VHH binders against q84jc2. Designs and how they scored, part 87

Target 1, 232 residues: q84jc2
Amino acid sequence: MSKMRNLVEEKFLEFYESWVIQLELYLHQLLIAHNNNTMSETELRHLISKLTTHHKAYYTAKWAAIREDVLAFFGSVWLNPLENACSWLTGWKPSMVFRMVDRLRKSRVVLVEAQVKKLEELRVKTKFDEQKIEREMERYQVAMADRKMVELARLGCHVGGESVMVVEAAVRGLSMGLEKMVKAADCVRLKTLKGILDILTPPQCVEFLAAAATFQVQLRRWGNRRHYVTHS
Below, E stands for the ipSAE of ESMFold2; O stands for the ipSAE of OpenDDE; V2 stands for 0.75 times the mean of E and O plus 0.25 times the DockQ between their complexes.

## First folded at step 5 (VHH)

Design z21 (framework vhh_7z1x_3; at its last look DockQ between E and O 0.02; V2 from the best seeds 0.00; counts 0 for: pae E 6.9 > 2, grease 27.7 > 24.2, placed apart)
Fold by OpenDDE, look of step 5:
Parts: structure tokens; C-alpha cells; sequence
Structure z21 (fold): chain B 232 residues (1-232), chain A 125 residues (1-125)
């Protein structure tokens, strides 16, 4: 099925494609740094800063776009079906990164007890925030089916002005709620990421970021191969 | 409707102290992290301090560590910033900012959902 894209979708698609390309470049640098034990702490911190800035740029662009059309992000035409299937409120699931950290720990990353404790605390907080957002999201979704909307659905939409106004008001209400929820979810993502990076040492941060970027890039590649998605 | 109102600003001599207050309304205050941010003339926004919903987590910018103390009274829906050992470089408009979440972890000042009007703090001889 060919999906017509609106201006917001088109613009963000272009942005995202460029952003992913840059992410892959940073991933390469992360991998080099990870395999190079001679890099100074200053150098590692600089690299980490580049990545965090890159992520911030994504959310800056996203938030600008969702102000125009938040609904575009619930279709996310710039993502393949696999990426979309793994999405939680228009992005990655924050709690997922703890699984990633756990996998790193089982490999070669050695965390001290204090770090483990802090990560666990952060995990609990993250989970709580996720659940809260999910509950609120459900509220907005359910609220869409108010009495007026249900009646309109039952009777059919008439060309009359009142029915159109009711639908538009409902959609606006939902959109406002969705925008809030998406922003909240993004804040969970950003706070979680920030929290993890604050707990980890610079070398550990590089390893974590490399793993995260690798996963993101590979997920996209896997999805594209499976579904033969072309965005240009 | 969400409102944040800062008070307590003013003129103070170097080495002096001020206590800022931010009174919140229109939302469940004890369900969100809160922050202090300032903007000096000709400069960008600078995050100063954050406090989680239950004061369990507190953080400070390096520029104010040891001098400023953030606190909150959830019963009064009020955020506080005790500022000691004030310096001329502390001259700025100080803002109260609301988090989207309970957590006080920050990524940037652009990720707060509500701001107060700000209160002017001037440190001068």
C-alpha cells in the first residue's frame, strides 16, 4: 500500500535519513574508541559529548515536528515495520537500555557495586515513569471515544458544520494529549540515557553507546532487508 | 492551568544571600521534578539545580555547588533556592522550571514543560 505523505512526514524523513547516516559515522568512531585502549579520558568524553549532542538534535527536530503534526509519528513512515514494532510511544523503550547494560555486564564490562546499585535505582524509576505514561496514554485514547464521537460514528458523519467541528475538536484534544505523552516519553528516554551515562565511566559509556548505536543501526538494516523498504 | 511564580529576587551585595521561592499551581506538584535555571544578560540559559518529586535526588551545576541549596515543600507546592556567597557573576534572571517526570535527571533546559516568569537577582557593590 502506497501511503501519501504529508509535509511533516517528508521533512522528518529527510532529517532522519541524514541523522542515521551521521549516527553510523559516530558508531564507527565509537567502535574505534572502544577497541583503542590508548584514548585519553578527555578524548572519550569528547566523543561521548558528540553522541549526546547528536541525540539531542534528534529530539529537538522531533519536538519541532510534533508541534505541527504529532500524528505523523504514530505512523512513522521513516521507519520500517520492524522498527515500528519495537517502538514505544514513537521511540525506543527506555527500560530496554537496562537490558543492554546487563548484556554488556555479562560480556566484558565490569561494574562496581555502587554503579550496580545506582543502575538498579534508575531502572526502577524508569519503569515507574514508563508505566505512568502508559496509563495516561490509555486515558487519552479512551477519551477519544466520548459520547459525541460515538454518536457520530453510529449516525455517520454529515457534511454539516457541527459534526465536523466535533470531530476536529476531538482530534485536537487527542493530538494535544499525544504530544504531551510523546514529549514525556522522550524525557524518560533522555533522562534514562543521561542517568546511565552519569553512572558509567567514560570507557563504559563508549561501550554502551556503541552497543546502543549498533543495535539501532542493525535493527534498521534487518527491517529493511525483511520488508524491502525504500524511503527515497 | 499550570503556573509557576518566582519570588525572592532583588539586589544584594557580593557575599550576600538570597532565598528564592517558586510557587506552583495547576498540577500535582509532588509528582514532578523541579529545577532552577538562570539567564544572565547576553548569555544563554544555565541549569543550576534539580530536585526530584520527593527530594530523593538532588543535583547541582558545578557553578553553584557548595553555595546554592535546592529544596521543596510539597505541602506548600513551593520550590526553594537558597543562594549563599553570591557573586557578581550570579546576576541573572532566575527561573523555576517543571520536569515532565518525577526524576531530576536532566538532559537540557529545553526539556522542561513549564517555566515561571523569572525573578531578577542582581549582585552588585
Amino acid sequence: as target 1 above (232 residues)
Amino acid sequence: QVQLVETGGGLVQPGGSLRLSCTASGFTFDDYGMNWVRQAPGKGLEWLSGISWNSGSISYADSVKGRFTISRDNAKNTLYLQMNSLQPDDTAVYFCAKDYLRSSYIWGTEYFDYWGQGTQVTVSS
Scores: ipSAE 0.256, ipTM 0.663, lowest interface PAE 1.6, mean pLDDT 90
Fold by ESMFold2-Fast, scan of step 7:
Structure z21 (fold): chain B 232 residues (1-232), chain A 125 residues (1-125)
Amino acid sequence: as target 1 above (232 residues)
Amino acid sequence: QVQLVETGGGLVQPGGSLRLSCTASGFTFDDYGMNWVRQAPGKGLEWLSGISWNSGSISYADSVKGRFTISRDNAKNTLYLQMNSLQPDDTAVYFCAKDYLRSSYIWGTEYFDYWGQGTQVTVSS
């Protein structure tokens, strides 16, 4: 294939490995903060800000990479098969994080009525945004099977400059469509994460971020050692 | 085919007012959040204000809050920025930017879908 495609995959693999190592270090800090009820609000907000910046760094790197090769994010080489199986449009499913929020209802720090109402409103909006993107992705997949696209695929089997140019233009258009859908999905993720953090108190934010990071790290470990941790 | 065209920039004296417009074409304008962003000479991009698809949600950066007003006219596919009490440090190129969602501004200018060419605003006496 292309040199830029291989470079994008290798470069993002290197980035992702470092990003996960730093996430594990932040998880350690979150767990210490959660178990130590003496930390100030200022100290907790500083830690939350570090996690927010870390997640933003991921999307900055991802968007640079998908601009060059969006297909690298469908069946990513830096993710194990279990992580890939759990992916929704190249990342975590936004509504999934509300399962972690549900655990806060039984936490040491009780959610007040106003927070519960705002979280439910955010959950509904998040599910609406997810469903809209799912409909767009379904429409995109159906368009791939349309008669015109099937004819262009047949044309790509011919030896000829004109046929090659037409097929390449169509493939470029499809890649641009995928990039837009991935970026829209990432925007729902960013909006959902920001919305939850804006509703929660700093101690609740720490507990939520710790739960999310723990799940992400453990899912990676389970997938990397599936032959030894699954009783068959 | 998506196009955003800013107009209304120019030279204005300190304390003066200016109204910017951004005319959109090539997409369903009333289905997306819109934003105003500026870039001062030698500085990075600074987000100023965002407005949701139906004007139900509006946000401002602290640097312009109380002085600038964002609005939209969906029938005309036009976004506006009313700028009052202009200061020399408001001198910048002003861009309108389309969001990926019906809501505006998530966390940074790096997450916008489409940008206009910009219009120059110079505040000097």
Scores: ipSAE 0.419, ipTM 0.733, lowest interface PAE 3.0, mean pLDDT 85
Fold by ESMFold2, look of step 5:
Structure z21 (fold): chain B 232 residues (1-232), chain A 125 residues (1-125)
Amino acid sequence: as target 1 above (232 residues)
Amino acid sequence: QVQLVETGGGLVQPGGSLRLSCTASGFTFDDYGMNWVRQAPGKGLEWLSGISWNSGSISYADSVKGRFTISRDNAKNTLYLQMNSLQPDDTAVYFCAKDYLRSSYIWGTEYFDYWGQGTQVTVSS
């Protein structure tokens, strides 16, 4: 069982390394576009679309991996009673991306009043979706603790075929619920990203995507390899 | 201009073998993963196998594992598929496809940015 979980994580890590290499190639293109006064709006939209597709590819690969074993994406201390119940479901809180937008507004990106209003509306919706996920995850907090006890009982089962079947069904039910929750969190991340890109102009999108890619590449270089695999 | 050209298809008897080749041009071949995909008559696309840029990672669909072998020669810009123990259900048009990443995506064909025109493989007595 633990071997299957490690194998899924290992396969996803191989994917992630190639994904980050491609992200660095796109970052070079974003930096050129940021400094190029002659690039057409159509060319900028194509580059932005490539970045959007690249981020979708990350989640497509992740969702395929969690279909195989969602528990491979959780830490070994899931049930520590001192920790936040969500531990933000295998990634960065979706609303944290607005801190990057706010930093860009203060230093480099000038937004008109209509954009500011739309960004605030999106921030509120993103936070609402986060809170809904947090409430739903609380229902699974007890189930995860019970899953550890059920898994240990399964390993100790010697004869009862009926007991093994009941334990296996319970484990499968928990994994299905956790997969749904992880996908829900990732969908909020994607919807928030798309929403931001819809509000910003193409040059502003390029600057935002460049900042995001720079941050993500630097986090990997700082030895946060496991962190990159679990963050989008 | 990116081009992928498959060759080596044909008619073969059940239990027979066939080797497909895919010659690539218009991009840096050894920077990308490559894949084989087939489409049987009246059916959708079925991913068969993928190989990373340096052959360090190779994957197969369960339907062909143990019978098909993917390989690549980066010096010749060529992808290969050795197909053994062919059966009538292997009858299809076979395509090579370029991944946009160094590793092949095992999870879907939506991320293959360039495709060959395909080569017909027919398995019948």
Scores: ipSAE 0.060, ipTM 0.563, lowest interface PAE 6.9, mean pLDDT 78
ESMFold2 (binder alone), look of step 5: mean pLDDT 85; pTM 0.865

Design z22 (framework vhh_7z1x_3; at its last look DockQ between E and O 0.07; V2 from the best seeds 0.00; counts 0 for: pae E 9.9 > 2, grease 24.4 > 24.2, placed apart)
Fold by OpenDDE, look of step 5:
Structure z22 (fold): chain B 232 residues (1-232), chain A 125 residues (1-125)
Amino acid sequence: as target 1 above (232 residues)
Amino acid sequence: QVQLVETGGGLVQPGGSLRLSCTASGFTFDDYGMNWVRQAPGKGLEWLSGISWNSGSISYADSVKGRFTISRDNAKNTLYLQMNSLQPDDTAVYFCAKDYLRDSYLWGTEYFQHWGQGTQVTVSS
């Protein structure tokens, strides 16, 4: 059966396509900045600010959308299967960005000892927060299989009246929980990103953001080629 | 419902100072980062400064760095902006804005959904 997209999915798909296009433009600017050692700190900070603003715009749109239908984000139709497979609670896994930082360190980025220490502290904290969220998520997932829901499941698809109301109430409850978890996850993402950017110098921030954006864009491209996904 | 009330604006001469206040209600104030933004006539929103929930992180736009100081009193649910060395280009409506996420702070954005009516700041000789 062809999956019919709801209004939230369609709107967010449109938004996301535009957002990704803009991200690619920023990526180009980041790469230019990265290769231009003559750019002033002010210019670099301005570019960094543009990117952070762009990311916040994503979450602004996301938060508006999840208030309407959080479930749409657990089957994100705007993402290809590869992107979805790499998703953690409807977005990027916060702890993965430290791998990107490590890769930068192995290349041309030189971090002072104080930065390394702070990054390690942040990594530990991020991991802890992720685990906490995962535990809570499990709680919601398990709670869905309560006695009432199990009984209703036995009735099949042709239930009506009070049974339908109970199911709808259960789904609403789950959705509220999921929304909470998604928000929590997004919090960790934003905290992690903020933390990293606070530790890095402006040139290092540009390099990091370029790497992150490159990964995101390439992941999308790879997935689209593999699965022939066309959203535009 | 989230409510933010900005006060402290007024007319000042160039080089003068003002202190803005923002009183928050309808949410747990000390769970959220707060920001100051402004909008000049005919211009979009400009982010000026942000402060994390516990004041552990503070950021400023280049346009106000060294002149403005953000602070907060969580016991009073109040955000402050001390503005020194005001210039005519600082003329705008000033808003305080709440971050979306609890314990989350990311500076540099002009996109917010929660702000008050704003307070007018006019710098003129």
Scores: ipSAE 0.014, ipTM 0.313, lowest interface PAE 8.0, mean pLDDT 85
Fold by ESMFold2, look of step 5:
Structure z22 (fold): chain B 232 residues (1-232), chain A 125 residues (1-125)
Amino acid sequence: as target 1 above (232 residues)
Amino acid sequence: QVQLVETGGGLVQPGGSLRLSCTASGFTFDDYGMNWVRQAPGKGLEWLSGISWNSGSISYADSVKGRFTISRDNAKNTLYLQMNSLQPDDTAVYFCAKDYLRDSYLWGTEYFQHWGQGTQVTVSS
């Protein structure tokens, strides 16, 4: 039983380390493309497609892994403590990505009024989607509180085979609900990213993807430095 | 231009089965979640089922859970709905709708788009 939980964590750790290395290679390509004003729209869209495919591959692997052990993704062994502390339902918070859009504007990238309007609409939709997920998470938290009260009541009564069956069914139900919540959050993340890429021009998309990849790589590197200094 | 074409509707007896298809063109099918919705005469749109771009997340409305099965074939740009145990209340025009990477468990019909005329399903005894 413990073997399957260890296997999921070990396999995803190997996957994630490779995935981040490839992300760093794509970041290098994004930075070259950012500095090369003569790159064609077709070439830029090809690079953007590579990044999109890379992110979709992450979620494909993640969804396969959470089917086996969703709890591994809450406090993940492949993330440092800083990365884990910044997680919202096992990943970056969808509405936070608009900070990267703000950085585009600070980097002298001019967004026309039509783009700004569409981005504001997407931000509102993203917040709405987050609120729907948070309401469902609240229902889940209520279920956890009810389970705690059942545990306390059990201390004052006979414990038999029926009690074990009820606990095992409850744990199974919570795992399934949590898996659905994580997948829903991931869908909002991908919908938000795609929405931003659809609004931005190809050069702007390259800069946005570079900012996003830089933040993710920086968070990992900074958190690893802190961990090393703190524990070694 | 985005186009969704629903087929496979028809007349069936109560308890019967029917398989709907939705052929997509004019967009990258693999980038989008897909949904089935229906509209009975004189009623609003009702979401039935949704499936993510990679089929990794599938959801059903309570009214059809256990009776309907959604699937997709990304190689053929086609979405399917297998409908079993049909009842007269299932009589409606059925539409497919796209939304990017949607997990329809949490979403209603307010974000759907449809580009076809739909396909009529009639269940009568």
Scores: ipSAE 0.006, ipTM 0.367, lowest interface PAE 9.9, mean pLDDT 79
ESMFold2 (binder alone), look of step 5: mean pLDDT 81; pTM 0.831

## First folded at step 7 (VHH)

Design g1 (framework vhh_7z1x_3)
Fold by ESMFold2-Fast, scan of step 7:
Structure g1 (fold): chain B 232 residues (1-232), chain A 125 residues (1-125)
Amino acid sequence: as target 1 above (232 residues)
Amino acid sequence: QVQLVETGGGLVQPGGSLRLSCTASGFTFDDYAMNWVRQAPGKGLEWLSAISSSGGYTSYADSVKGRFTISRDNAKNTLYLQMNSLQPDDTAVYFCAKETDLWSEYYTGSSFDYWGQGTQVTVSS
């Protein structure tokens, strides 16, 4: 008998494993495209569209899951400890992707001056949005502490079934607040990703997406290797 | 331009089954999560089920878990709700609802931006 995971955790774990396998297949296609001088711009745009659709599938699944249980995303069981250590509000930190953008400059991908300016403007905007979300989460955590203390005080004044109902109502309220914060953070992630893809040319988009997917896959493999004691 | 059209409602006896369909047009169907919501006579809206854009993830309200199954066919731009073991208290108007755009700044209102006209389901002997 396993009591280690709830139903949402088990279901999202199954979804995430399949999603990562498909990401690895797309990474293979991105790497081929990056080294292929014969691919048309239309073919590259089609591949970029597949990756964008794949990321949208993740976020629509995540939002469906948090509607049932947002707490499953805090300390995610489908992520290894290294992946969790790199997490910011249940996902990647938006400003981190600009490190992948910096690789484009160094990898002989020709970014024109206008693109460099737009990327720097986007970086500043992303940092601003990120800090705004961080302030909201900090305010939420302070409010949670206040609510918990008030609830403990109220519970001490009530003996019987009504105390249980009051506690349950407070927990539901806290979960709804967390759901809104997670969705806000995901909106910043999606806006940042779209912003970068809108600035870059199709070949640059392919290199950027390949770098991002490579980092995600390698981070998972490295974390699994350290957690996994014996190789099969 | 966005249109959501529900079909498949009707009268059914307790313990029976119905399959609802929702045909979507005017947007890229496979980019959005879809939902089923109902409104019983004299009551407010009750969310029932959601399905991710790819169909790879589904979620359900406790009141319908194990009895209702949401699915989608992205090639046909169609959303489905298979309803089994119907009870008299499942009597309601059933609505197909499109999830708000993921590019939205923040949830500023309803989680759904477009709704169908609804289809009536009546469970009685």
Scores: ipSAE 0.417, ipTM 0.756, lowest interface PAE 3.0, mean pLDDT 84

Design g10 (framework vhh_7z1x_3)
Fold by ESMFold2-Fast, scan of step 7:
Structure g10 (fold): chain B 232 residues (1-232), chain A 125 residues (1-125)
Amino acid sequence: as target 1 above (232 residues)
Amino acid sequence: QVQLVETGGGLVQPGGSLRLSCTASGFTFDDYAMNWVRQAPGKGLEWLSAISSSGGYTSYADSVKGRFTISRDNAKNTLYLQMNSLQPDDTAVYFCAKEYDLWSESYTGSSFDYWGQGTQVTVSS
């Protein structure tokens, strides 16, 4: 086995770095819109659309990459250790976004009772979908570890060449199951995000997206301090 | 109605090149990842390549890496596959395939959401 980055890891690292830079630019625009109250509803909807398009770009890129190598997303090299430690099935835990909804500033924009009810209904459904995926993942891991570990251990006792090819075939089978689980989790993530945006008004959407992007950017910055490099 | 129409297939000699096109309609093309898949005579489906919604990321099966290039033109709702250094074992029906709607469609565990009718590529001398 190699500890060097494979082609998928290198390509996705390059993609992700560019994607994060653009996210930071959108965050700046979201914060200006939120703090200054100067944008029209049409302008706010335009900004929200840019963020949703940006997230779609990430998930479509991720799905393209996992078709080639889903394992690259378990312990991703483009994420620092803190970001990896916070991952749930290769990404953010869907129910966590409701904590960000709770962090919305309320001095000028207040959630009405109808919105609170719809958000609670969505939270419950999201948590249910999340738990269903966790149960399927656990069953997959248990069944796979028992059978494949024994098979791989036996094969590992033989001389190289043929053992490498058979191990690769077994890993491909494992990868197909993981790809299905990752896609299911990503669908819950995006369905939850869309649901929140559909419930909130444009000013509330801007505030929510700003909070979510701030958390993502700050988590990356906190973790990157541990891998400090000389500034240039 | 979602519709995918593949064109550009044909008969080519070994070492030759072909460019396949897939015209999409009935959905917002630039919101979805797109894929190329093939089926050789008497064999199952083989995934070849994928491209993200913006075109900013591409992926390839080992069998075609370095020989095939996937690209898209979102203004024209068209997906492309540039095939170079074609070999007899590249003979297959080539399909354009749409990825799942990550926002609203339930993931069913199937490989793709929607397929085109396919275009035949034959590589022989």
Scores: ipSAE 0.654, ipTM 0.862, lowest interface PAE 1.4, mean pLDDT 84

Design g11 (framework vhh_7z1x_3)
Fold by ESMFold2-Fast, scan of step 7:
Structure g11 (fold): chain B 232 residues (1-232), chain A 125 residues (1-125)
Amino acid sequence: as target 1 above (232 residues)
Amino acid sequence: QVQLVETGGGLVQPGGSLRLSCTASGFTFDDYAMNWVRQAPGKGLEWLSAISSSGGYTSYADSVKGRFTISRDNAKNTLYLQMNSLQPDDTAVYFCAKEYDLWSEHYTGSSFDYWGQGTQVTVSS
């Protein structure tokens, strides 16, 4: 009822635009650090901490927003069509990040055998958790088509106080199920990110974070050009 | 040991205001979203408001939107709820709740992992 006037989309759009601007500023700092070997380990760890805090701010804001409207995150208005096409359960696909890890440069930031082994173990674990969530989503979709839900959909074609309330309760239940799945996916994203950063040295972390931020910023720019009448 | 302590509750007349505080310890406060939840006599838990780790995003239940304001001071490890235009239906025990740990090995479906003991708010003439 009052939720018909929910402005979550508008409010999160404002938050996200500010968050992306700050990400671009951090990306600039990461690129300077990557190209400049004069920064101390303490300075690099501080910069990595800023990026980690920035990503935590995003996920805590997202979780606050989905309490009001989880559906806003399926086909988000603050993302362009290319960004939405590349989304997996409202965000980046966790296993994709290992492609960025594979791009770490040999000549300056060589991975040692112990790191390679730990990254491979993390990759396998991440893919397992990812597939587990995909099976949960499939079960959710199957449950939506069960006999009881089909009967409720038929009732929705007939106006009546009791049938309307029952249908609304069922829709609310569906939203709660989606919220749980989105949170599960976000936990896999964050533990994957944390795992990678825990395995890598500070210079390797800077290179990885720079690659990830560059991809995110460029994906947004590539998709935004599709909205222009003229391309150059 | 995680501890959340709410203060600021009391008796207030309809149309009045109260400011609740929640002091946090035992975890890195500025890494987590924080929430306010209430329970009226004989009723279930009702989520009221959430604030992101930095304070950059806030959300509210429709029942309190425009009347309540959530805020935080990360330097003091303190969460606040400014309550205005209080109504008899706002009578409840108010709880501070910590968001589920985003870094956990797996999500269990629990929205909050820690709660305070609550502070009583009574709106009556």
Scores: ipSAE 0.646, ipTM 0.861, lowest interface PAE 1.2, mean pLDDT 85

Design g12 (framework vhh_7z1x_3)
Fold by ESMFold2-Fast, scan of step 7:
Structure g12 (fold): chain B 232 residues (1-232), chain A 125 residues (1-125)
Amino acid sequence: as target 1 above (232 residues)
Amino acid sequence: QVQLVETGGGLVQPGGSLRLSCTASGFTFDDYAMNWVRQAPGKGLEWLSAISSSGGYTSYADSVKGRFTISRDNAKNTLYLQMNSLQPDDTAVYFCAKEYDLWSEPYTGSSFDYWGQGTQVTVSS
């Protein structure tokens, strides 16, 4: 079984490295578009669409991978320790992106009152959805100490085919529970991202996506140079 | 509305090959991961394979690794399953299944949004 899980880790590592390289290329395009302010609305919408498709490609690949091995995403080998330390349920914490949105209020591309109101409503809803998932994770962790799980752990200490089968079924159940929680968290992530992009104008979307991609790329670079984490 | 139609099933000898197709309509096919699942007579559902929206990542159940290959053609809105080295225990109804909509709120815990009608594969001499 560990050999099959290692194969998933290796395969997703290869996927993720390619995905990050392409993200850096898109970031370069976003920065050019943002700084020049010369692209047509059609060109900006096309670039935003490419980024949206790129993020969707990540989540569809992740969901395909977690069907084989959800545990590979808890302490991922394709992420450095800093990236893993900043993870919330195997990815970015949705409400944190609103800190990047706050930069738009200080940008030359100013948000109108209607946008500010919609973003605040989305922020409140996103925070509520996060807390709901956190309570679900707490229930999951408490269930691990449930009488049934304690008894299964006790059975696992004995040698015998019957106890092995029962323990294997319990482990599969635990993995299915984690898969459900990861999917719920990912849905909140993509719903939050879509919500922000739907509220913003194309130039504001470019600025937001550039800020998000910059943070993701820089966090990876900081973590790959561990001495920066110590100095910071 | 969303529709998934599987074709390509039939009777095949052990060691033979079949190629299943699933034609999708009613949604933006290239925005979603797609899955193949099967149900053998008297047994529960078994997930077999998944493919990411772009086709850049694929995954497989241990029972079919090395024998089955999932692929997609987004221009044709079609999902494929190439099945090689078929065994009698591969006999089942094969379903195409659309992954849950990642933009949906809330996530309901459903395994898939939509399923096709299925296509019967029988491996027998």
Scores: ipSAE 0.667, ipTM 0.869, lowest interface PAE 1.3, mean pLDDT 86

Design g13 (framework vhh_7z1x_3)
Fold by ESMFold2-Fast, scan of step 7:
Structure g13 (fold): chain B 232 residues (1-232), chain A 125 residues (1-125)
Amino acid sequence: as target 1 above (232 residues)
Amino acid sequence: QVQLVETGGGLVQPGGSLRLSCTASGFTFDDSAMNWVRQAPGKGLEWLSAISSSGGYTSYADSVKGRFTISRDNAKNTLYLQMNSLQPDDTAVYFCAKEYDLWSEYYTGSSFDYWGQGTQVTVSS
């Protein structure tokens, strides 16, 4: 009934708040590992695995939710306006992560030439996959404006139960198209993340994941409080 | 080799209940989202329910909300669907389906990468 209209938003808000709390706990562990440099390679790999599993938990939950209501992820109620302003197809833009990778070149754990080459190859591939999705998004928007809008306009001229059923089918089609694009974007995100982690050593992975989590957590705090001034 | 085996189907009266099980092998079950899908005679595939890798999030099609419950036991590599208040139009072959591996595979469509062979549910009056 109408009382169930926002159930996906309520359920995912609850899930996301818990997920972010756990991300902050993992960030604390990453910062300790990075600063103290006392952990073995096995211990670092275990911590990296925990972060990887945590991100997988997010995307599997997201995919379950978008099957029910993909629109909940466009302008999400569990994200503040600043987080929403920074979103590309319901999440982080894959190519932007290479800015954080570039900082590793100048940081404490220096990248070797072979890693720099592999990261540049991954960057080019990521931008190519990103552009492919952007072209698909443009085609969807054009199709929605032309073909689907014409269908809906024609149906709006009809009265009776038949027009209602056909409108519902058209809306279902629109949702399926958005779901496909969001899933494609998420796959590019996860392939990019995996690619970076496969190229980096365990200490470099820890530094990278700490930087990424720090940015995500601070962006949320900045958007929630608005009293912070930064010029770093 | 990925394998999904559904059990628990059968004949029930309207208003009855059934619990379906799906046993998974050949992949890391606790890394994957799982789904239940059905196909009624003469109709296409209908998605029913999804569950996240940890079980921390579930979703349902409007047709089954409040009547069906999805759950999983990662220690046993088993997915469940508890079906209550069954109606004649719930008659279908029920499949468990593995969601795409987001970590290694490019998403190309709505079809799942692995399906079970299905189990028949018949609700008759």
Scores: ipSAE 0.623, ipTM 0.847, lowest interface PAE 1.5, mean pLDDT 85

